# VHH binders against THO complex subunit 6 (THO6), part 18

Target 1, 367 residues: THO complex subunit 6 (THO6), of Arabidopsis thaliana (Mouse-ear cress) (q8l4m1)
Amino acid sequence: MYGDATNWNEDEYRESILKEREIETRTVFRTAWAPPARISNPDAFVVASSDGTLAFHSLNSLVSQSASFGYSKGQDVMVAEPERVVRAHEGPAYDVKFYGEDEDALLLSCGDDGRVRGWKWREFAESDVSLHLKENHLKPLLELINPQHKGPWGALSPMPEINAMSVDPQSGSVFTAAGDSCAYCWDVESGKIKMTFKGHSDYLHTVVSRSSASQILTGSEDGTARIWDCKTGKCVKVIGSQDKKSRLRVSSMALDGSESWLVCGQGKNLALWNLPASECVQTIPIPAHVQDVMFDEKQILTVGAEPLLRRFDLNGALLSQIHCAPCSVFSISLHPAGVVAVGGYGGIVDVISQFGSHLCTFRSSSL
Key: E = the ipSAE of ESMFold2; O = the ipSAE of OpenDDE; V2 = 0.75 times the mean of E and O plus 0.25 times the DockQ between their complexes.

## First folded at step 4 (VHH)

Design a41 (framework vhh_7n9e_1)
Fold by ESMFold2-Fast, scan of step 4:
Structure a41 (fold): chain B 367 residues (1-367), chain A 120 residues (1-120)
Amino acid sequence: as target 1 above (367 residues)
Amino acid sequence: DVQLVESGGGLVQAGGSLRLSCAASGFTFSSYAMYWGRQAPGKGREWVSGISYSGSYTAYASSVKGRFTISRDNAKNTLYLQMNNLKPEDTALYYCAKQGRVPYSSFDYWGQGTQVTVSS
């Protein structure tokens, strides 16, 4: 009826309780596929988590690790050993992006501490033959620090978090979505703010670069998406309902490859906009709060506060609905080969093929 | 030990319907996701559809979405594929597959298959 007390080990029990607590409270906020070395096959990706870590994983290694783990209801999801884990932030890491598309790319992360930190990807990913002699520290090459604002009484604001990033290597820029209701354009070479985008009335969830038009798009808790001119810092268009009472937070946004189509996640709806026409062409209801969206060519991928990855065409027809391991899914990252990584509640990452089969499911180990 | 036996294939005219069945034995059917795949003559294997262990979630290849429906009966250890509005391009050997021992890995076991031929 009860367990065998002679086999009980207090240290093992304590470790299992701490592991369960870490698993229960951890969240993966974002994943990002690494640029290919010479082959465009998906292999390497980075996971940004609520404990402030960035974990590098190899898909080939994850599939091999998972071969020793059985599938059974009531067993823990596999805890994967990463290739490298770095504590990138004090507090949660909210976004991770690659700056550049080749071997010289930078790995960038942003978080609750109001910083963007960056590393050379080759240095982050390189095997260290002297690993046992190192302290497992990797110093960032780049650190961008959000500004603090003075209130009417002269007191500094709390450090605004950075909730999302968008990269534009062609202009040498990184755009950030901040908790102070501003977006910022940062010059990567100098580490300085080139432009501040002011106009939202509540904190920003998302920012997307529209390089072809020298614009950015932002989504806010205030229920609007906004289009900004990067040269002037001026808002050129407000996207949203004219009725303030019907406005829901804009949690997520994506542009298609042509940068003519925008999809916005607003509460329990997707809104599809044709930007040249400035027209909302489709609204797609979703049963749960939308947390991330992206384009796969002429199809829309979405995840949210449900254990589902949904795929729609531009007419709003549901093309597929795939079960995900996290009970709430916070992000999608799409590899050009069609492989999707999703991350969410419980520190769980699920890697799904272009055919909808699950390639691996795991929890990233703690630092 | 693991055995998957497909049935229900046959010759049909374009626009017709067939229902395929896969009888599973040798494992706890209700604990694994199940899949349908197909292989046309001279072509590689193509994934067609998948269903979660509980039956609550399904996925389909774009080529069959809206025409095919995957379902399962865990009490009978049986997987089904309802195929409607069949096209000549659907002509293939259809086989069911069990999810591998590793969670969310590619297909582990394949049956012998059942032939579907769609006349033009």
Scores: ipSAE 0.000, ipTM 0.101, lowest interface PAE 22.5, mean pLDDT 80

Design a42 (framework vhh_7n9e_1)
Fold by ESMFold2-Fast, scan of step 4:
Structure a42 (fold): chain B 367 residues (1-367), chain A 121 residues (1-121)
Amino acid sequence: as target 1 above (367 residues)
Amino acid sequence: DVQLVESGGGLVQAGGSLRLSCAASGFTFSSYAMYWGRQAPGKGREWVSGISYSGSSTAYASSVKGRFTISRDNAKNTLYLQMNNLKPEDTALYYCAKPLYSGRSYEFDYWGQGTQVTVSS
């Protein structure tokens, strides 16, 4: 009744509905904790979203905002004010990583537009600098551009997207997982391709650097994970699905701290590999499609097409299940202090403590 | 079974506009880059435009760049080609094409029967 009697401006009402839909239709593909990643309390992290934005948030500010939201409103999810928002890509931003340590570190993102863009983290995080620059259009220091391929009938491929990155500051390299079925090694200093890794038959979802062995690992829509020698660009081993007919995409991969253990997310399964032995030692069934995996020392964290963060030991025993706010969860980022950020459908980020309690749940405000 | 059905062609005068549609079924449309090709009378097929599976990356043949716009609606499983400032040399049967692999492959696996565009004078 009250709503029916309310006298409002129709333009303001329509704008509020469009704003709400813009926020709610956003997907968070990745989060990354900023350096220095210390055993002390985490604070700064960046959120990469389907609208092409990178949003910098402070955990301390989010917890404060969450407390105020909880006292003043009865809603389930708050819209949080970021410390900074930059439109990094035309189309979705799929991955975000930090390259290097300290204030000299680069913030890198990759996206659907086939670019890796990089900013000095100090400049990105420094609010005073934004007053002299267009805040929403902070110019990147680094831009890497995927090659376009020629095909039949004079065809030129659309710009292949970059779906994932892995950083290796020790070798001066960034590795990218591309929509053209190739992985690329980029020289960060020159901005040029150092190596092309060809062999997959469909686009790549994931790439991880295995610096101790001078290798990378890739996961593809073609249903294989592959190990590559960085010096030759040659595929050393094809791993993953044993049966070509039953192959499901390799959506996600992670290495443990020793770089001896690999976990692959493949359809509704986790596959645990001991790389020195070249042996699959465990397969863990999951009720939903796996979208991200990572190691927490000797434990495996996984999320996917369900509102759950699951934790397993190396024997495949389920240690915990934590309900997450996104109905589908696309990524996990773990701070050394044990705090986890997960992002997913509806533009929702959920930050979970080392004890499994929810610290804050939010959507980033629009530009 | 993969099916691509083109529509929206017709007769138009030079300088005019047409919007073509391609209705896709039998595969996960949102996972595939999609392409438009054309075949002019007495010629082989020529690529016109391509669009990424998400819709944010596009590519065009030099002859149509700036005049044609490719787009898609993944919720409706539909591909579009907006053709502006049409020229007599744009006269052709226009085909929607599906790549062999999902993602951004440009190796074509399947294409439709086409919709005829005729530009007079």
Scores: ipSAE 0.144, ipTM 0.611, lowest interface PAE 4.1, mean pLDDT 85

Design a43 (from n12 with T103R P105E; framework vhh_7n9e_1; at its last look DockQ between E and O 0.63; V2 from the best seeds 0.00; counts 0 for: pae E 4.0 > 2)
Fold by OpenDDE, look of step 5:
Structure a43 (fold): chain B 367 residues (1-367), chain A 119 residues (1-119)
Amino acid sequence: as target 1 above (367 residues)
Amino acid sequence: DVQLVESGGGLVQAGGSLRLSCAASGFTFSSYAMYWGRQAPGKGREWVSGISYSGSSTAYASSVKGRFTISRDNAKNTLYLQMNNLKPEDTALYYCARWLSGRYEFDYWGQGTQVTVSS
């Protein structure tokens, strides 16, 4: 059937192509599982993407959709409609964290626009998103804006982007890693900066809170990690090669549950540190650049510029390699039940069971 | 070697427009925030506008806000300043400058291009 080419709207076609390209080039930068709620679907997570959106999904919904459409597990990427979508940032959303442990938790996001925005998770999750994809401009409850610094000639610095966050509810704090090479401690209640951590020579990729020691750790493009005292704002230790030529960016960091062990993603290496001893105990070579890392009890999970989820023991032995749907993976998040969500290039999220089976693979529908 | 070369200046009547360009070389242009500054006769140097490395963030001095627009083409290693509704007080030597992140300083700037606005 030779479709009547006479009604071809070039503009519509162009727009459709652009939209498709946008979807295909979208990147998931971070996923976060929602805190267990007594009343709400315990298997919900939020997806932060390169288009500045936060999308809320229910695992149950995704699995049911996958089954209904006959998507083969692990091979086909379905397009899933989120339960809720919010345009959170101008530009990419780089990180998402929950502040709190219960239904009253805040959903926090940060992005390229140099802002942290926070919403009540309950409100975010329960809001009747009428079917019409109207950009529900849910007004954030919290908004933190990075400072602009004064320079020569009276110049104001650009607003630095926020590349990562860490939370410490015990101290009422949010920590941010910014493009101006500084980390900031924010008071969640007042919305004000409590402390600035200055010392890195290049922008920060990651920040993790070590609450038990009143410390934060930062990773930088300058190839170093730093340990900071939160009370004094002083750097207590620099971790990394002193040789500038050999310095690989610290792209990701994670603490174990005891907060005694640190793993750093540094280029194509994982560095495992015993923090009390202040010693690197193991270096694990990775075939691809590391983009995210975390602990699962006594195991190290890592993802990066390859379609693989790798598991290591603390001795650096490879325990498993699991194929994942994104060709480049930027985020790994672990559900308490052992389920892992990985997100990456193409806007793809792959949910993988503890046994390595694919539960669902999907892209969020575009706003 | 880092080089910044300004162009596009000239004589214009009040209310007129000019577009300045700054060609950058010798460094990864897309990795740096860039700024325009100016120096009027008998006055100190003042900032005019700034733009982030990606172009996602812009800043303007109060005196030029709403009239000037800063932009950049990272593929061409070029910084731009569109100046509209020019005033005699905008007469100055205009410089492009590289912003050094973390140090809050300009580490390189060009020779400048002269803008003269005649009443």
Scores: ipSAE 0.532, ipTM 0.842, lowest interface PAE 0.9, mean pLDDT 89
Fold by ESMFold2-Fast, scan of step 4:
Order: sequence, then structure tokens, then C-alpha cells
Structure a43 (fold): chain B 367 residues (1-367), chain A 119 residues (1-119)
Amino acid sequence: as target 1 above (367 residues)
Amino acid sequence: DVQLVESGGGLVQAGGSLRLSCAASGFTFSSYAMYWGRQAPGKGREWVSGISYSGSSTAYASSVKGRFTISRDNAKNTLYLQMNNLKPEDTALYYCARWLSGRYEFDYWGQGTQVTVSS
């Protein structure tokens, strides 16, 4: 009996297990729907993961693959082939956003390496990478690099990670939430910092542009949300308790379409603020730590450290609760048609229809 | 109670090598950037090297670049400094320090481990 044939089968099996483990160890931090097609139907979206990759998927392709997967074993999650996957960052990719809504829209990502990288979406989705022989790395059109600060003893600060972005194409700006406790306003055309927002005492989780008021809002590990004037870079308002010891991180924030209503995810609570009145009008308790929030018209969507997507009205009434495949859900992205993509632990993405039915559940294949 | 305990120092001849360790306790080690600094006799403290919380990014003072390597083991809550091609001017008390990103400063550092490089 040949031991090499046995070893070959064992090595192939081990390689399969290691690839599955690599995929399952991955975390999806954000998804983003591509700009609306001419008919506004959801199809293209991008997945940002802990391995530094951006994976482009077609919903139509995923639904077709999901229908074929029905003969597989037990509760295994489908591993889907992306239309394209690139390594965008050294270390995790934390956020992905589209800048613009026309055919010249940019795909932007930010990550642990302290960079924002941008590609023309048309080129990202359609560019032939077969001529690139290593790493499947598509060269970005735009690269913004976080500043490093001087510390004691002549030390150089670590490269501050970029945890979140908010886009404002009208002003030509991208706002970033950084690990150095600062938010930054970047000029997209020049690639230079237009404004630095200093005042938080710990790293930022989230940033949201409030263009109608020429403001941004930030949420921090320091347990405060802050409103900043974009013209001066000064903090206009601090939202948070006076007791610093009792503060829980502000993990997530969203504005409604009118930019008058703010929802903040903080620990196991949602706080609903009317910004013109400067009042917290509602606090909604959640059984798990809140990790993302979003408005759907006059309804609030939330996900967190539980396998559930919850929907509330502005009075705090629970309207619906949908079970999600990731045991911990890190992000939610809502298409204008009402289709939701959630991403989370184990590299799992779950796509849910406007009616609350599951369209597909998958992990992206590795590079 | 945050504790940082350095070890691995000693007497070594010029051109030699040492590996320093820093055992961290009392905090979530994997959430903090970590640094090595040193203080030579009669001199102020100077930065040597730094490493991001994940270990993916490192930085070095120009005086040690190419000779020293910083690394970390987050499962063991331990920071390392591999020092190669040591020079007499590397003689110093070496400190492990925790970086506080919100203030761009160190909030904790250990008692240090002595490195003496003879000529």
C-alpha cells in the first residue's frame, strides 16, 4: 500500500478544513449597495471583511447559487464566488461606501492600516485583473493616509486606524472616524485634510455627515456622541452622561432623511434624539450590545451582539424581529427598494427582502 | 490593576543579541498599541519602537531601525523586542509602555530591564 496516496487525500482534506476555517474566522464589518441601477432594483453590493478584502457580489447570482445549494448537508452556510475580490487593506477593512450616484461613482474603503482607498466603481466592477499576477490587488485611484502624531520620548504614534466613513459629494468631502480620537474632513479631489475635529478622549467608532446644517456627528469609545461645525471644526454639542465612569461606547449613529432625527447605539440602548429641539425623546432597551443602527423612513433598524435584526417605530414599539445567520451582527445596509444586507461574525452575510424573507445567506470565498 | 513587567536584559558584548519580554496584566492587552522606550545613564527617556494593537504595523526610532524587531503575542499578553547587533550606545534601562491614543501619551510603563553592552 502506497502511503503517498493516503497522505495526498489527508493533505487535500486538511487544506479544505483550513480554507473553511479561514473563511469562518473572517468577520464582515460592512456591506454597501452600489448606486441604483436604471430601474432601481438591488443587485450589486460590496462586502468589507477582517482579512482586508472587498468582495463584489451580485444578488441575482447569489439567489441562483442559493437555490442550487439546497442539496448540501445540515446547517452549512453556502460559500459564494464573488464577481470580484481584491485585497484593499493591510489588516481589516472596516467600512465601505459609495461616493456619488452616477456612472462615475467611487467605491471607497477604510481600514486598520489608516488608509482610505478609492476606485472608480465602473473600473472596480469591470476591470480585467488577469494581467496582475500576484495578490489580485487593483491599484486605487485615491489613497488618503491618516496623520501620525508625536508622543512622549520622541515617539511616533501608531498609524491610527480609520473605523468609519461618511461621504458628502456635494461638498467634495469624505469624513473619517479615526483611532487617534479625531475625525477628519478630506478633500476628495486634492486628497488633503480640510479640517480636523479634536475633542474626543478615545477612538471613534462612527461618523455621520449632517450636510443640511454643515455639521458632522461622531460616536466614540469615550461614551459621548458629539456634533461638530464643519466650518470651524469646533464641537457644538456633547451628547452623553456627566458620569464618565458609567459611559458606554457610542458604537453607531444614523440620521433620518430630514436630518432632524438621530438614533445612537450605546451599550444595550438606542437613544432617539430630536436635533432641532436638542432633546432625547426616547430610549429603547435592547437585550444585546448595539453594533449598528439605521433609519428606514420613520422606523429604526438595529443589529448587534445577537442573531437578530430588529425594527422599531419612533415610539419604541417593536414592529418586527428577524433571525439572522451571524451569531453577532456588525452592520446593516439598506437598499432604497427595502432590501437589507447584514454582515457579521463568521464571515456571514444575510440578505433579507423588503417583506422580511431571507433571499440568500453566504460567506465569500477566499482569495 | 495594570501591570507591565519587563525581563530579558543583561550584559552582552558589542555585536551580540538579546530578546526582551514584557508581561502585561490587568487590562485587555489586544486593545492597546505597545511601545518600548529606553533611558541611558544621565540621559532622558527616548522612544525605541512601537507596535499596533493587532501587530500589523510597527515603527522604529532611526537609531535602531534594521537592528531591532518588535513583536507581540496577544494570546499570551506579551510584548517582545528582539535586539540584534547591539552597540555600546544601546546601554540603557528598557521600558515597556502602554499607548493611550486619545491623549497621544503613555499612561502606564514598567520598572524596566537593564541592558548593558560592553565594548
Scores: ipSAE 0.420, ipTM 0.816, lowest interface PAE 2.1, mean pLDDT 87
Fold by ESMFold2, look of step 5:
Formats: sequence, C-alpha cells, structure tokens
Structure a43 (fold): chain B 367 residues (1-367), chain A 119 residues (1-119)
Amino acid sequence: as target 1 above (367 residues)
Amino acid sequence: DVQLVESGGGLVQAGGSLRLSCAASGFTFSSYAMYWGRQAPGKGREWVSGISYSGSSTAYASSVKGRFTISRDNAKNTLYLQMNNLKPEDTALYYCARWLSGRYEFDYWGQGTQVTVSS
C-alpha cells in the first residue's frame, strides 16, 4: 500500500524497453554459410538483417555461448556477439551470396536501398584486424546500383529495392531480382548491366541461375515464374497464370544440382517442376505461406510463416519436420555437412544439426 | 475508399521552413511508394519528391534537392515533407499521391495544401 520506488529511474527503464523492442522486432532475411575452403574461421556464416547489417558468426563460438536455457524452453533467446558487424545497407539487407569458393571470394549483399555491395571475404573475416569496428570499417570493393525509372510529371522513381541475388561464376555474372518488376544481369568485373529481363507485371521476389542452359528463372508477385534466355534477354517460358484476387505470389525458387528440377514456393504450396519435360510433376500443400525453399540433393527443404523446417522427397512425402525458434522463418542455408541455419522474425537464428538436433539458437548483436 | 488529406500549408517568409503532412486511409499505406507533387498557379503539375514503401529510398526533383526532405511513418499512415530555405518559386498547391510501381503512374492524390512564400 505504502511506498514508491524512489530509486527508480524511469528514463533508463523506458530506454531499456525501447531498445529491447528494437532488437526483438528485427527480422533475419538471409543466412549464408561461408565457403568451406580453408579459412581462419571455419564453419562461419553471415546473417543479413532488417536493420541493414551483415553479422559474421563462428559456429564454435555460438555453441559455447548457448549453454543457457534456450528460447524453446520458455526462456528468452540469448543475444550472441558476432565476430564482425558491418552496416551494408540503408534499410533492410535482403540477401547474401558468396561469389567464389576460395580466400578471394566476395561476400555480396543486396537490400532495400537498391544496391549490391561486395567485400573480400578474407578481409571481412581476417584475424589480423586488431581494432574494434564501429561501422563500415571496410569500404566495399563492389557496388551495383539499380536504375531508376521515369514517370508522369517528370517524376523519377525511388531507387528500386533488390530482393534477391543469384551468382554465376561461370559467366562472371550476378543476377538481381528488383522491385521495379525487372531482373538484371551484372558483370562483376565491370560493374555494368549486361542484360535486362523485362516482362513481369509486378515486383520480383526471387531469382535463380540455370548455368547449364544459360538461363535464369524469376518469381514474382504477379503470380508467375519466368524462364529467361541470358543471351537474348527474352522470356522463353511462363510458369503459372496471372489471376485477379486469388493469384499466388511466387515467393521462392530453387534448382537441384542437375538443374533439371525446380521447386517453387507459391502461397501455401510447393510446385515441383521437371524442366526438360516442362511439366509440373507434384504440388505439395503446406499449412503456412512458403517463404524459402532449397534442394538438398534430391530432397526439398522449406520454411514459411510458421516455426517449422520441413523436408520432402520428390514424390511429396514428408521426411522430417523440425520445430524452429523463429515463429516465422525467411531463410534456409545448408552447410555441405548437412547443418542447417534458419532465420526469421525476432532476429532469431536457429542452427540445426544434420540429425535434427538444435546446436544453438540466438539473436545476433548488431549496430 | 482511398483518401489522402494534406495539411501544414500556409504563408511563410522566404528562407523559412514548413512541414507538410499527408494522412492516408482506405488502403495498406506501407505497401505503396508515395510522392509529393505541386502545382503553381497557371502552371502544370510537377513532382517534388518520392519515397519507397519502406522509406529507405527517396528521390527529389533537382529544384528542391538539398532543401526538402521526404519521410514517412508507416505506423501512423502519414507522409511528411520538410521544406527548408523556401523560395518564392516554391509557392504552389502541394499534394500527396500514391504511386503504382508496376505502371509508373499515380492513381490517387489529395486536394492539396497551399504553400505561399513571400519575398
């Protein structure tokens, strides 16, 4: 009844609550395992987040930090300190890819600011750095800037965002899926656009390169996926049909290692295509909206607007279903050893062994 | 129904500042790029500034770059224009407009708010 907290600092409490909300409202849009070539920090991966940062983590360091009770046991997720953090974009970072496999590999990111930025992975991960970094310590080696479009009244479009990338070292190219309904092929060495892929009627969610056929595939909000000839820039195939209200966006796509099998995440379905036959072989219903897909050999991994990582065979049979810490999952990344990293809402990353056990669960500390 | 309501206009001395607001309703504001445009008496419409749906990308007409700042608050469904170092040629009816990214066109705009800059 009597007494108030005279030692209470309301401003400090209010500030701590606001900071907690900022951390917990972050989203991880992409995780990517660093190339497994001999490097100074093996089993490393990069986390791209809605605050525009790229954070590099070592699996060994994360496992040692994860000794406390995990989020899935009703305890809050541990905030882990990354080995390195860089602000790569103004606004969200949407995708991360590695161009190359060795110590000279480039770390590429794209984001809401309409840019692709690239760094030498070795410099980003190098142990020779003795200083604590604040922000953007390393100048990017590569910067690609989306074109703007002209509209009525002389209006110039805002810089279109870049939602996804695909790399093709064979042709020295990076492909981008943009918010202006176009995909672009960029020459990595020159930094110039080699080809523009125009035909979708709404923004692109995903792009995948099909090097064996000199093609790319794009998935769009317009409900279609398209296959494009990289030599001519022309659309050679439209998969799916535009609908009015019931159209299902193509949110994610992946090719298997042979580049003969394509899986599309479309609404609450996976559509499995055999590309030589030009035939949809299987449609697999998913209880939640699909947000990412990939192949592990001839098996399909998928995540979505639910806390589950699912694995299917080509016949659509469910092989495994693993609970994930993020309540909505946007990214799957697979290490060659079978370890999977998933990331999503809350800034949460969950690392799952090849046997389905959780190795660690964390929020990446960032700027 | 889509509605865009501008406010914050008025009379201001040259060199002064003014902040415009545009309250949006009847659509998912955070899904659209938004623009400010203006129309001076006896002249055609011209664009002033645009901002992407997330607010992370902006564009400005050369006549206002460095002086005007566009921003948005998606939680409040509100678009803003901060106008600094105003000049008499900035005198116009200012309106916000919704951008159709797939067709590079505007489909809705408000009634506007008058800005008058005196010498």
Scores: ipSAE 0.145, ipTM 0.620, lowest interface PAE 4.0, mean pLDDT 83
ESMFold2 (binder alone), look of step 5: mean pLDDT 86; pTM 0.866

Design a44 (from n12 with D1E A14P G37V R45L A61P S62D N85S K87R L93V W109R Q114L; framework vhh_ozoralizumab_d1)
Fold by ESMFold2-Fast, scan of step 4:
Structure a44 (fold): chain B 367 residues (1-367), chain A 119 residues (1-119)
Amino acid sequence: as target 1 above (367 residues)
Amino acid sequence: EVQLVESGGGLVQPGGSLRLSCAASGFTFSSYAMYWVRQAPGKGLEWVSGISYSGSSTAYPDSVKGRFTISRDNAKNTLYLQMNSLRPEDTAVYYCARWLSGTYPFDYRGQGTLVTVSS
């Protein structure tokens, strides 16, 4: 800055620009609904963001704040005060899941730093200390660390990121989708790897547990989804085009409640598979790249690189589309009551009722 | 969006020194091992240095060992290559690279910076 020679404050200027960029480019990658003491009302949920934070919000508080703010045409999105914010990761937090369904549940997160970290939910959610603490760090009860591999030149590989998790409390397991092209089965109690799933040729975007069959399913940048046997670690089926050059990344997958139906997001398409028949029964074209999918009973929900939440039936008929505030939407989380939270670009979260109305739209305040 | 931007290249006499810098953005720099690779005219990519995510481990091929030093500043998201005792055979485009897995040599590299060693 040539003109600022009289009072040179280049470091403060750089810090202000970096902070503005961080706010503008902040992304919510995942939300997760917390188990209540009774599963009757959606209230608590956690937001995982590109700045490495986990933010706990109360829906009742957000709805009250939203009513006071008012949805105004052309006005800024509400900035909401979270009940708690912690720095969970060095770098982005990509996924957040609850391990268990009651008061003893663990809150798990994974991220770019190659770690899964876990906290007891009740300890995370307790509002015991009401100070502007310099310590926004909660010590995790659990830390799982991705393995690093030796490179061809003897240097350690990059720490592989963990892009997604799937929980299986019945087997005591967490499955992770790693940047080293492997999926891992972790024993939650010991913190050790029980199984490594090798066969993909590029990093993994998604992993889903299929507990009824003792299987997992993985989706990769290599353009394949794969089904693995959890007892042997062997790939039992490869789902994908035989022509490698026509393959598009498998960004997202979901199983229905029966674990018989799989939906895969691949480029601008949804593929619906009947797993017992091993057949693709439906392909649904989407106008934008698919970033997340899930089942709501016999309906398919999808979001992607567009500001829309779409609902389809199993025959591919569009049932509804709802405009979302993020211009690109990265994730869907569905509460058993039918309330949906979506998160995306700009650090924006939309909470949508079971009837398709917007309950609140917000950004979390930063640490 | 992952960005790697190299700088510091130029023309230098044999026996001279240059320091290359790489500014990283769009990912958690401190979580990744980083590499410098080079490509001389008409040749393939050649690895010239690697550094662990923490900076505690470094590696070099015999062709540059003792002459080149890789370092990083995780607080500034910057990778460095100090090149001493430069030789005409060090003439190449130098790339900053991030490596994802052993089977995928690197997922991102910068635009490169040209180093020319001539008298």
Scores: ipSAE 0.000, ipTM 0.197, lowest interface PAE 14.1, mean pLDDT 81

Design a45 (from n12, 14 letters changed; framework vhh_ozoralizumab_d1)
Fold by ESMFold2-Fast, scan of step 4:
Structure a45 (fold): chain B 367 residues (1-367), chain A 119 residues (1-119)
Amino acid sequence: as target 1 above (367 residues)
Amino acid sequence: EVQLVESGGGLVQPGGSLRLSCAASGFTFSRYAMYWVRQAPGKGLEWVSAISYSGSSTYYPDSVKGRFTISRDNAKNTLYLQMNSLRPEDTAVYYCARWLSGTYPFDYRGQGTLVTVSS
């Protein structure tokens, strides 16, 4: 037998260590820059993480905190308090997007629980310190629920996750890339599925809207990208090697501003396609698996399973290479001013200027 | 290429137990719901159990509910079926199967492992 001589500081210290480990073991899957509106912060962005949270940060606040962090405690990465944090999903939050512009915009997230949840950005961004409202309990105004399908003998499927979203406010639609190999077009106003896109043989990693052509493009673990007609739900074009043995997963896709050029991240390669010509113009080898791609005008940005942000021209020439703090980088988001946010393993976000200098590097504090 | 390899079948007396294993390769195992399916001699395929990609949700038909337990180890890319209180009616070839929503029948199954329940 022994007597109880424990002090409360030991329990508080252990909880602090567990909280620090939870922060360090998180993955940031996506960041999204908020639209510039009169009542919004033009430097605002939202971070979607593996713990199911959405964290809102102000770049001006982060830069100020970064300047004071410096050499003061010997820590390698700053832990920043978000302006607001919401528990959006029971499992990981895989994607975050803004639907619409200005103060009427919706903040949307999708995740492992098979849900898309949405909030009015104005309500999400505004905090009232005088009210003791729990930020982690902010009720969504929109919830879209992935379909469960009956299996061959009548059993319901497990809930398929939603891995990515693309928004088209002009048509009132959100497109989702699902773990059941389907893409879905959702009517935002009714919350109902408007169209199902069937044809892939494996789960989807990515979906992008090609609004000018009334199409979407999808990328799959099956090693193909597909172009779909939004009015019929039919596959118009399959982009992939005819030799199935050489197919590598299509993890990421982006369209340029003209929606004529497509870049696909496929295994350890970028493939650049001219869509009107239906022609692969360039293949760019990458030393690590590609996890995200995007266009910056006539240049291609890419990140992947390496601590580097790479920039290429359309001929495949490497223009720049910037070291990132996450050892593996999952996403890129580009602000109209040319500022880039990248997120990855360890819960780390790097914000990089249009000139390639690091503005701030941080982990969001836990819920 | 997708491969599923079942093991653990054999001859067992009524009331006995067996544990089946399925080794998966060629796809991201942790992203797929998995099934156990069986086929008795001269009969069609019958689903036996289903498990979500994370292992959080499991499903059973009444014929095996309370006797069979499905589980998975995503780090080892392995699916399991623990079979207790076995009956002669459970005699079948058991297949590990990957289920893809909206696909019928299952898009991939292994070669199978024979379970014979007899005295």
Scores: ipSAE 0.005, ipTM 0.332, lowest interface PAE 10.3, mean pLDDT 83

Design a46 (framework vhh_7mjh_2)
Fold by ESMFold2-Fast, scan of step 4:
Structure a46 (fold): chain B 367 residues (1-367), chain A 118 residues (1-118)
Amino acid sequence: as target 1 above (367 residues)
Amino acid sequence: EVQLVESGGGLVQPGGSLRLSCAASGFTFSSYAMSWVRQAPGKGLEWIGRIYSGSSTSYNPSLKSLVTISRDNSKNTLYLQMNSLRAEDTATYYCARWLSGTYPFDYWGQGTTVTVSS
């Protein structure tokens, strides 16, 4: 695995070891499936990593590469070359989303530098690039910059990071969850803030649009989830208060397709809420800290600080658990065909079929 | 292998000053935000502040007037300058690599102990 011992320069060897360590110490925070132009099998997806990169991969190419790689005892993880890689952010890229469903969709990312950047997906995905991919300097079409706040003595705060996004193309909006404890509604066409949502006492981990009710939901380090009216910017409901020992962050939230069911990940628990009834109907204990949740129709998918993807029904019954390659898993992305991509520690992405079989496991190559 | 090694702790008189260092290796130090976190005896972790890759800083508001975080990317070293130390500043101080608000620390140093006592 260390290559030919008779054929190296010491500086080149040192550089290759540092590059390998950089790849292995990278974290994948989010993956996002590209929208199909028409009827589509899952193929194109984007990986957002702690080094600030967005890497575009083809599932068909990865499956082909995986077959050629050949795993020894399943302990070796292949390093795959992306179709394109760009350094989108100074510091980590925390979230990646597609804005729109068609060939005119935008690829959006947010990160530690307090920016949302957007590219036209067809321009980002152009395959006119050489086989050996390097850092691309593709100019973004959209750049949103989080507000800086005046501190004591009138000095501006450091730039607050943007931890999560939710898209609402029907209203022309992107919602952001920021490290300044605020959520923001941005007008995509003008690039301006339409609304600021103030009330949380600590930074935000997650934001979810609830378009059917003209609301958003936010989850915070302060231990609360909040529901906000998009027309007024006012908080209409506070879910949970953790005023005692061991405040548990609301790390993750998801709405089902009807936008009537909410699942919240909080510490080692999932809380299932029926929003029309304003009731918590189920609490599901998890052995590890929850890091992401998602609905697959009437089932709940969850990942966290363990190498497992768990699936539950709405009554809290465990339907399946699948071993994942990352020792800690940060995100789930679900393709409409039922294929799931998960990303986590060590820069590892695992792609799992709708039947629970592993399609490929890889690290994206560094620039 | 990522390593973070803190140094500079020890016994300090009330009202004194102290500078802590954290030597980083095994990753591209200049590309990552870095944090200082402390834990007083019998208490939970308290975040002190963060320095971004571009050297901008963010502090715990309760500590901002008492501390300064800086970095030297040529030496792969993070610093914490503390002034006007009080008995309540007695704690183990940790250097940590910052990821995000959601996933704040992926690597920690072993810690260095600061005792403020007359």
Scores: ipSAE 0.000, ipTM 0.247, lowest interface PAE 17.3, mean pLDDT 83

